# Ledger of designs, part 25: VHH binders against F-actin-capping protein subunit alpha

Target 1, 308 residues: F-actin-capping protein subunit alpha, of Arabidopsis thaliana (Mouse-ear cress) (o82631)
Amino acid sequence: MADEEDELLETELSYDQKKEIAKWFFLNAPAGEINYVAKDLKAVLSDEEVYNEAAMEAFPVYNKTHMICLEMPSGAGDVIVSSYSEINENEYLDPRTAQVAIVDHVKQICTKVRPANDEELPSLYIEEYRYALDAEIQRYVSESYPKGMSAVNCVKGKDNEGPGSDFELVVIITAMRLSPQNFCNGSWRSVWNIDFQDESQVLDIKGKLQVGAHYFEEGNVELDAKKDFQDSTIFQSADDCAIAIANIIRHHETEYLASLEVAYSKLPDNTFKDLRRKLPVTRTLFPWQNTLQFSLTREVEKELGLGK
Short names: E, the ipSAE of ESMFold2; O, the ipSAE of OpenDDE; V2, 0.75 times the mean of E and O plus 0.25 times the DockQ between their complexes.

## First folded at step 11 (VHH; framework vhh_8h63_2)

Design z1 (from y1 with Y102W A108K; at its last look DockQ between E and O 0.53; V2 from the best seeds 0.00; counts 0 for: pae E 2.7 > 2)
Fold by OpenDDE, look of step 11:
Structure z1 (fold): chain B 308 residues (1-308), chain A 125 residues (1-125)
Amino acid sequence: as target 1 above (308 residues)
Amino acid sequence: ELQLVESGGGLVQAGGSLTVSCAASGFTFSSYAMGWSRQAPGKERELVAGISSGGSTYYADTVKGRFTISRDNAKNTLYLQMNSLKPEDTAMYYCAASSPLWRIIEKKFGEYDYWGQGTQVTVSG
């Protein structure tokens, strides 16, 4: 009875497969933890080229998605890296200071800062609305989110020199609470698109909120809550619009946070366990240790559809 | 700027009662979880009581049944009613505030984002 030793042919992953897997890990890293993932991947991946390429592709996406905040050199302030502030792949506008940050995405640093060109800035007319809104949002964020950051970007109609055309401002708010010593990280991200409609004299407001939490003391538990909102108000003066918009944002975000608090307070411990990430995380400060174990690779491959 | 200012501390006899208050400013008081911590000489700071934005309360075992935390959102004021005071309750009492985001992350009244300067409570045996 020849014991057919099923030679589990360790099918070596192709370059592309490895790259995609690496990218997946980068992109799915919890807020504030991508560098931990990077460290682990670098240690596990035997191919530096694959690692570098994956990082180069994933970090920009991650940075923008998570709206990371970077300090600009020479005390120029902070910039939020987002698709809404993006001038190009490596340049991001801080409309508040009218500066452009040059970003190294993989290192997650602002390497240089330059003044924004006139063409990169909104018209004086739009700036009036943007500035007013920014002021109200800053006040709101300071009162609501410790160490929170915000920006107001014009994404449409920046060249409008006066009434008669629509324009769109986007409010982005980001706040992180990193407590690795407590094996817990959390993040808040909100994006509010405000469509200023000149003809109808209405502001159409759309909000996307996301709350994330990662616990890694007792395992890999991740909370990812998202909510969309829609509201509207009348097109008024810049100041009045700013106040109205800020109030709308405050209202929805406050209510949402409150609802989450209630929801989670009622969750039994067992339910919380169900929020465990599929990927096992060791009870270490580096939650992504051994992420490239064969079993994880298979799971990721399955998720990525690479095994077909 | 966020500010927490405690008041109401003082000397009280054992078995007596005292109410300390905290005036909050510079943040949306109604959205924050609030708490009282105390620190006795030579001891670590300990959480005494907490109250969520929704009014849920937490008490340390050492003060349960004796202390009551409450809040008045209209006045942006936090209170701690202390009854049946003991010499062991002698400490600097600090008002604390926690952001909504943190409350979502932690199930427990844990870390607070802001602290006041404290008010001294002394219980004489």
Scores: ipSAE 0.451, ipTM 0.748, lowest interface PAE 1.2, mean pLDDT 87
Fold by ESMFold2, look of step 11:
Structure z1 (fold): chain B 308 residues (1-308), chain A 125 residues (1-125)
Amino acid sequence: as target 1 above (308 residues)
Amino acid sequence: ELQLVESGGGLVQAGGSLTVSCAASGFTFSSYAMGWSRQAPGKERELVAGISSGGSTYYADTVKGRFTISRDNAKNTLYLQMNSLKPEDTAMYYCAASSPLWRIIEKKFGEYDYWGQGTQVTVSG
């Protein structure tokens, strides 16, 4: 094939071109696998400064997109890194404990915590709704997602002191399972935006569900199943809203899992393995090196606009 | 909140029978796949039997024809009927449960998310 010409084109790339290509590989890493990508990229890239800058720029985006969970010091539990909990690039609110986690994105660790100040927390009025919803979501997640994590954040209207203005809560649910003995890594992420509309007295509910799987038996297949939802309910007391919202979330997520089960039952064993057989394993250094040679040259041409 | 509690273990003579059970709570029992594993002293944990949400069963070769797994979805209870017991069956028996999400995605029987504390079965002879 043309791998040798692709390699020669790669050796002529500028610093910025190499950095953007490395960032692309980081950002496209399967859930839970960015550090394998990092190891392989460091082995292929000869310029450590390019690697370091690419990692520093990509890890914060990857961590928020995948809503990674980091253990907080002192047994305070886990914090979810997301755009919904972000105070600044390196600080993330855990509303359940009223702590702010300080994060090293590249190392993927929470280095320390500090108490949140009052301006970072919602008002007592909003907190009544957030707390009630958080409790109902924790019950649902404990029943449905082994070792699943959840958070409820206020993203708009946190300073409302009572009825009269809109506010918005976001529910995050995440679960991940690495099963090397089954040659499968899986992930669940769901985000539910709940817009509490004062004028209409309606809750507008939007959900985004995402199931990820990386299969690597005798091949390499990534599946990414996404589904969006829209729903609504009436604006009620904090407790009644929490129950109604949790029931809506449970209904849609359960129905989606049932639909996935039907779709997966239609896959014959040989066809799915044949697809995995045709795609090289991208997690090992050897397939990644060959893939990087081809993909890096292709992505440089894409980034430079060649072919227009 | 989610809990699996085994019971019914004890001492039994070789050739005898025993039923162990597992009471489940904190999840929708009928939607989960369930199973039993065992661990004898100095041995690795062994999958003994499994039962899907729809009632399909699996048995390890070491227990086929002697053990029967069953479930009562109305009582949220899993059972293991053990007949023709041998001293080699002496072990701590653990109840296990597998969630719908990972059952669907991984497409492999026997992956379990929750475990009970176990019940001891001792076969003398």
Scores: ipSAE 0.296, ipTM 0.581, lowest interface PAE 2.7, mean pLDDT 82
ESMFold2 (binder alone), look of step 11: mean pLDDT 80; pTM 0.809

Design z2 (from y1 with S99T A108Q; at its last look DockQ between E and O 0.58; V2 from the best seeds 0.00; counts 0 for: pae O 3.8 > 2)
Fold by ESMFold2, look of step 11:
Structure z2 (fold): chain B 308 residues (1-308), chain A 125 residues (1-125)
Amino acid sequence: as target 1 above (308 residues)
Amino acid sequence: ELQLVESGGGLVQAGGSLTVSCAASGFTFSSYAMGWSRQAPGKERELVAGISSGGSTYYADTVKGRFTISRDNAKNTLYLQMNSLKPEDTAMYYCAASTPLYRIIEKQFGEYDYWGQGTQVTVSG
């Protein structure tokens, strides 16, 4: 039976069509589920070269977008793979340890580390701010996101030797809650850009927050809730800035998650049950043809009045 | 530093009432889902009651109608009012807390991220 279905798929689609479809499935895999998608694609695709090429192209994008965490050798902790930590496609800076992680994107492993060179690190002036903020963010994350991970990277002005020019730090927070035994997987991702403005002596703060969840007990239901924030505070010492920034982040993330939980709890009891029962069971890859899926995110956003 | 401290446990006659409470600190109490679990000697810990950040409640079938969970966000305090107590209610009662994120992802009352040290409730026949 598998031979018949695989053979028909091969005759209906070209090499390039199969590759683009495979890439689409990889790139749209729910958080923490890309390897399940990979196994399903291997089973459906007979051509190993189509699979390999699609994976090579998709995994780097997926890994950076989801800001995956990879354990570094010798118990050095984890590195977060992101566009903010990227030295090149396969090398990612861990600013906390001043090391560069060498990664294999498709295997999703850190194969080795090397010390960062001086040109890859911020100046001592910038590092004072980065380090102080990193400490306050780690404390906040430990209180708010069990098993959460964070990083603080300099994204602009890393060579500033003192006051006189703007610089920008980014705070990355990730947390995953994988409960396949309860047929649910989910994640939190937040990115906060902090623009340290020298002339105005103000910090401009922009946050992008995202909750994703995939429920797959008796159907396939997906939550994808996003929210943007803007805020500001005064430019102070490194320690005082770190405290103020962390307090701003805590306030917005706490308020957003509380409001999202309220909106989620207001959904009628039959709405969630009916959504789960109307979708095919998706412990595995969807059929290649389009299938309509319900979006819990839109229902929650309508209840909150967020999406107009 | 996050702390959960239970109090109000003790000895009570069967058919009697008791209130246990949990003082919370080191986090924004109003944003957390809270709950009570219990563990009798030699038994698995069981969820007794839960309350969301928005005030929605859950009760185990064994206590429904007899126990009432409540929270006072101004005092950072969680309560469990226990009425019509039975000897089988004898257990160590633990205060528990989780973030809204955990409840959103798990979609049900389940494991919590933080626990207190517990307070003993003993119901005599």
Scores: ipSAE 0.215, ipTM 0.553, lowest interface PAE 3.7, mean pLDDT 81
Fold by OpenDDE, look of step 11:
Structure z2 (fold): chain B 308 residues (1-308), chain A 125 residues (1-125)
Amino acid sequence: as target 1 above (308 residues)
Amino acid sequence: ELQLVESGGGLVQAGGSLTVSCAASGFTFSSYAMGWSRQAPGKERELVAGISSGGSTYYADTVKGRFTISRDNAKNTLYLQMNSLKPEDTAMYYCAASTPLYRIIEKQFGEYDYWGQGTQVTVSG
């Protein structure tokens, strides 16, 4: 009875399939770990062209999604890479210092900095509100996230020279705690859209919060918690608005963090199994070395719909 | 600047009770997990008790049932009520604070970001 050794014909992945898989790994890398993934992928992918192309496509998305902070040259400060600060694909505005950072996404560095143009900055009227809000948010972040960064960007109505039209400010907050040596990384990201409605004299506030944690304890455990918020307050002076908005943000974020803390403090060990989503269990060092495992490739292919 | 100032330490007889307190300033107290650690001479610092921002508590086995950690967010104050004190409880007691993010990452009350200067508790036989 000839045991038909099912020669699993290792179907060679196409260029496009490899690229998409690589992109997937980049995009799904935990906060602060994309470079580890990159290293592993480079080792696994025998095709430098595929790797480079995947990296070029994925890193910008990753960087903006994770709102990475980059140091600008010559002590010009830090910039948060975000869709809300984006002037173009490689330029990001720091509204606080009125500077624009030129970013190499793959290297995750600011290569150059330039002054912002007048057209890239909000009007004096808007700046008054932005500045006030930024000050309050900085205070909040310094108290709540000692290593956190924040920015306030105008995304609509930047050219408004005075009352009579709506405008929108976005507060972005990012904080990370990276401890790769302890196999523990965490991230906090929040985005708050504040719609200043002139006619109704109301501020419509929408928040999106994301908390990530990556553990390597008897396997890869990844936490990805998201929460949306909605609130409103009265359109007042710049200072009063700033205080009100900051308080609203503080309230919602504090409450949510408290809820998470309680939830995780009571989390039994077996519950961590549910957090094991993306990476195989059998790793001893930096979870991305297993990207070479056929099983993971299959799973990614399935997720990407590449096997159909 | 974040500050933690402990108080309430002193000399107490075995079997006695003592409450130490920690006054916090310079940060949003209500958002932080808080804890007490102690260090006896010649020994390593050990976590005694922790309390999350949500009020969940942790106690070391050595103090479980005897110590109670609590917080008053309105006063920005952390407390440790110590009952049935033993000579082995003699140590410098430190107040500690930890960010919510850190607490999420660590899963338990093992580490903290900030520490006070400590208050001495001495239990005589």
Scores: ipSAE 0.024, ipTM 0.457, lowest interface PAE 3.8, mean pLDDT 83
ESMFold2 (binder alone), look of step 11: mean pLDDT 81; pTM 0.817

Design z3 (from y1 with Y102F A108K; at its last look DockQ between E and O 0.54; V2 from the best seeds 0.00; counts 0 for: pae E 4.9 > 2)
Fold by ESMFold2, look of step 11:
Structure z3 (fold): chain B 308 residues (1-308), chain A 125 residues (1-125)
Amino acid sequence: as target 1 above (308 residues)
Amino acid sequence: ELQLVESGGGLVQAGGSLTVSCAASGFTFSSYAMGWSRQAPGKERELVAGISSGGSTYYADTVKGRFTISRDNAKNTLYLQMNSLKPEDTAMYYCAASSPLFRIIEKKFGEYDYWGQGTQVTVSG
């Protein structure tokens, strides 16, 4: 099959067409590979203005979607870039240190920090719950995801001064596993929304788990496994809620990872060899034609019986 | 912080038995695949036994039938029962752990990303 994207880039495309194509490649870059895509796009696109505009539009979306971690100058550790920590386009709250990281999305660096102001932080009532949960999640992540990162943000009801209204906390967990020297880059990302319901005195818990990987030794194979979970527990003290939530998260994530490993080990012996022999060997990060692409994620989901 | 601490090594006569243990902490033990490797003086480290998170076991041909790997998830402890010991079993024995993400994402089945400091087993004879 002809590479129609490369041929379109060789024709005289409009400014907007070039920009949208470049953005597509940025946004579909595998974990840890957006800067390789950037290098390739600079080499193909001679128009600096098109490249700069595409990058400025794509990197913020990519960085939030992948929940990238950036080292803060304060020495307090990393901030996770996400829609849940976003103050504005370039500022992201680290609730653990009560600092706001100022980021350059295209360079993927944290250039400065500032103290969060009071309006950016939750009330003392909410902070009691956020802090307790953050501590339990950090313990869980340190035990389960080597080099993993986590954050707990309040996304609704941050100004509640006590019981009487609902509030919502979001747990973010990310673990990057980058091994480009072995032609494999991937990540674990999970997001758990915890809705603290005042009237019912119940916590509604929704989880979205994702494992992504790109294998490019002798071919181009992607893993993209996703799973949603729903659970609940009773509304208790901050400490008891934190323990219960962390146990629920640990249970579901541990079970899902075990299931993925079992399903992965059951793939036919020749699955990867057949794919590698039938697909071009490439160092490029371009996606293949959608109608001809093999998706390992679909095979894994089929064996696990996963839908959605 | 993840730790693997081996114990139970020592001097034993050829034909004898010995059990080495690995106390694990700082990770969800039940979700990790575990293993034992050994390194004799002047030789490369070799994997002698492995056990998956689900309990499936693997043994190197040189120890099959003589060694038994087991795990106690309630105590976060890995064991290697070594019977009918031979002088060539003399080595430093290392506990090893393999996280699910290491295996799934990096395709490192049968490999390990964490190691203990080892316990010496010496078989005289």
Scores: ipSAE 0.171, ipTM 0.589, lowest interface PAE 4.9, mean pLDDT 81
Fold by OpenDDE, look of step 11:
Structure z3 (fold): chain B 308 residues (1-308), chain A 125 residues (1-125)
Amino acid sequence: as target 1 above (308 residues)
Amino acid sequence: ELQLVESGGGLVQAGGSLTVSCAASGFTFSSYAMGWSRQAPGKERELVAGISSGGSTYYADTVKGRFTISRDNAKNTLYLQMNSLKPEDTAMYYCAASSPLFRIIEKKFGEYDYWGQGTQVTVSG
């Protein structure tokens, strides 16, 4: 009975399939680890063109999603790369310094900085509120998140020269804890949309929080926690609004962190295993070295619907 | 700027008691986990005791039953009550703070984001 060695015809992946798989790996890289993934992909992918295209497409999305912070040249400060600070695909506004950073997404560097145009900046009226809020948020972040960064961007109504129209400010907060020596990396991201409603004299506040952690000492375990919040307060002076908003943010974020701490402290070892990413187990600093194994490719293909 | 300032150190006889304190400023004290570490001459720094934001405590085996860590959030102050002191307890005692984010990432007590300058505790045999 001739054991028909099912010659698993290694169906060669098409260019597009390879590209999509590569993109998937980039986009799903843990916070602060995309360059590790890049290194591994480059080593495994035999096609430089595929790699480059995938990187060009994925890095901008990754960078904005993870709200990476980049140092601007000549000590101009730091900029948070985000959809909320985006002027165009490669330019991002730092409203605090009124500068625009030109970003190379694949290299994750600010290559140039320029002054913001008047049209790119909020009106003096809006700036008063933005500035006040930014000051309070900076204080909050400094007290709550080591090495945390924040920005306050106007996303609507930037041209309002006075009362009578609505406008929207967005608070973005990002903080990372990189501890590769302890085989763990973590990140905090929060986005708070504040709708200043002139007619109702109410501030509508919506928050989105995301906490991530990647453990790779005993395997590939990833924590990804998300929470949405809604709150409101009265439309007051710029200073009073700033204080009120900051307090609301502080309250919700502090409580959420506390809840996470409690939840994880009670997690049995078995539950922790459930957080295991569907990636190969690795204890190396480069958690993705084994991720490009054929089996993983198949799984990714399946997830992407490419195996049809 | 985050600051931790230790006080209360000194010379004490073996078997005696001493309380060291740490005044915290520049951060939301109530949200942080706090701890005491010590470093004896020629030895590595070791965690002595920790207390979470929620009040859970940890003690090193060497001090368990003798030391008590506590916090007063209203005063932004951390305490370490040391009883039955031994010559082996002689060390520089450091106050430490750990952010909530860090605690989520690291499941274990032992690493902290911030440290004070320390207070010297000397136990004479």
Scores: ipSAE 0.146, ipTM 0.590, lowest interface PAE 1.9, mean pLDDT 85
ESMFold2 (binder alone), look of step 11: mean pLDDT 82; pTM 0.826

Design z4 (from y5 with Q107K A108R; at its last look DockQ between E and O 0.26; V2 from the best seeds 0.00; counts 0 for: pae E 2.6 > 2, unsure alone 64.7 < 65)
Fold by ESMFold2, look of step 11:
Structure z4 (fold): chain B 308 residues (1-308), chain A 125 residues (1-125)
Amino acid sequence: as target 1 above (308 residues)
Amino acid sequence: ELQLVESGGGLVQAGGSLTVSCAASGFTFSSYAMGWSRQAPGKERELVAGISSGGSTYYADTVKGRFTISRDNAKNTLYLQMNSLKPEDTAMYYCAASTPLWRIIEKRFGEYDYWGQGTQVTVSG
């Protein structure tokens, strides 16, 4: 029978249309899952040039958006890839070690490091505040997020040599738990912008939290919960500011976790009835990779009208 | 930085009682779910009892009615009161802690992120 080999979706799409669709899939991959999407796209796309160009354009955006952590060579620790640490597309500052990580975005690796130039680092005045805050945030993260990572970057006013002008620090906190054996991948990302205002002698503090979860036992269920925060405190010494900021962050994040627990308790009893507490040794009940691939294709076909 | 240190183990006669405790440091104790697990020689580690941050308790069927888990948030201490002890209760007892975020997100009981070094309980006779 001549139709038994018709297993691929055939659609008359241009090169550019295929590229934009592939980029959409990359950019909408759940946290920690872009390489699974990449494998599936290679299997579906026959044109390697479309795939390569889409990956080259999407991975840098994905990596910065998800603030991925990459191990630096020779035990130098980890760097967080973000717009706040970006020197250029392939170079990211680690302010804790004063090193710049050279990144291959598509492979998601840090290939080498170099010392930061003086012009890439904040002044000694700003560094006093950045360093003190970084220490308090590291303590908080170690207590609250298993395998969590943090960074404090100066994003405005890095050249200030003393009082007289505003400056801004950004706190990044990220944690991820990839548990395919439990059919659940979870992520936490928080970003706190601290605007040190010279004239008013006030710190304006804004936070954005994002919690992601992807549940894929016998289905494809995604959570993407976001919450914004606003607060302020007085402009004090570097050490006192660090303590006050960390306390504000701890308060809001703890309160959000409590609210998230309430929200989860309100889910219908059967929402996760098929989720298992422990995984079968053989994985015979639910081959999650095949289900993920089907769900991804179906969702795109509905949204973009792709397919026949 | 997070530390769980068990104490109070020892030798006890069958039918007797023993309390083991776990001193916790390096985290906000009141926000964590806590638990006790045990491992006898040649056996797999098993969950014995758990207590949520809000005080709700869980017990394995093999110890229900004989063991009581409790927590003192002011002292950052977890307790396991063991009554009517049997030789089969002989094991190394481990204190465990579960991070609030992943407990909430995963909606699962009995998974722990941190473990202590254990305290030996031996029941004779």
Scores: ipSAE 0.347, ipTM 0.630, lowest interface PAE 2.6, mean pLDDT 81
Fold by OpenDDE, look of step 11:
Structure z4 (fold): chain B 308 residues (1-308), chain A 125 residues (1-125)
Amino acid sequence: as target 1 above (308 residues)
Amino acid sequence: ELQLVESGGGLVQAGGSLTVSCAASGFTFSSYAMGWSRQAPGKERELVAGISSGGSTYYADTVKGRFTISRDNAKNTLYLQMNSLKPEDTAMYYCAASTPLWRIIEKRFGEYDYWGQGTQVTVSG
């Protein structure tokens, strides 16, 4: 049955449609590959304004979602760009060094760094817990994710000067392996919210992790696994809490990875092929050439609800 | 510090058998995916065999049916049993280890984080 290549009449897309499509491609770019997408989009989009606007809107979201790590100028260290470290749309706190990075999202660079203000930092009381936790998490990450980065941010109760009120710390962990020469990219992202409950003397721990991989195997293959966790432990000293939390995180993440290993090792080839993206089969890292081809545009439109 | 030390290499006649071993230290061996890669003169390094932490195995097509990868977690040792060796199997054989993060896809990516110094295997025709 000759799949009648329906000569899809190139309907001219509106400005808004083009923008939304461009945004979609940016937002759905695999970890570490957004710049490839950008390059292709720029080449395909005949409208620079559309491209720029789409990029300006999408890159911040992408950067935070993927928790990209940026190097701060003058050897000040690295900062993880995330909603949990966000002071404002372009400023992100590195609590470890008490510095704020000014970020150009589209360029994915830290353009400037400044000291954090006192009001941007947690109280000494909270800092004690944060610092202890950060130390344990760093140890964990260095062991489990050699190229990984972590941060511990206070997201609630930062002004608590002592016991008597709740506060929340968030552990963020990000790790990537980029191998463009092999057309392989992998990523790990985890977020752990720790609610320190003073009244109940309990720590409520919630974790979200995502494992992603993008590579070429007779086509563009994408792995995307997500899992949520919940656990709790007792409210203790800063050091004891840190150890307990780190152990909980280690336990859940290790167990989950093990489960994934079993799951994917047993996948037949046919099943694995089902993980292929509906993209042109090219031996390029993220082949986004002609991303605005009619067929792909229609698919994206459908997904975006832009279709008639 | 993570260390991988290969041993067992040597000269063997075509059709013969050889077992190479890798002693691992400095990490939780049982949690890592392990593998063997080889590099022949003038050729690129290639993955020969892999074994997940759970014991799932992978083999390159060139060695499938002839080589067997195995691990002894109690001894922190990785093995590669090579049978029916061919001159084309002549190479430096490297032990490799993946971090826990990448063990889920070691078969697909074929990359490892850590490598040993290698052991030379030479097959005479």
Scores: ipSAE 0.226, ipTM 0.575, lowest interface PAE 1.5, mean pLDDT 85
ESMFold2 (binder alone), look of step 11: mean pLDDT 80; pTM 0.811

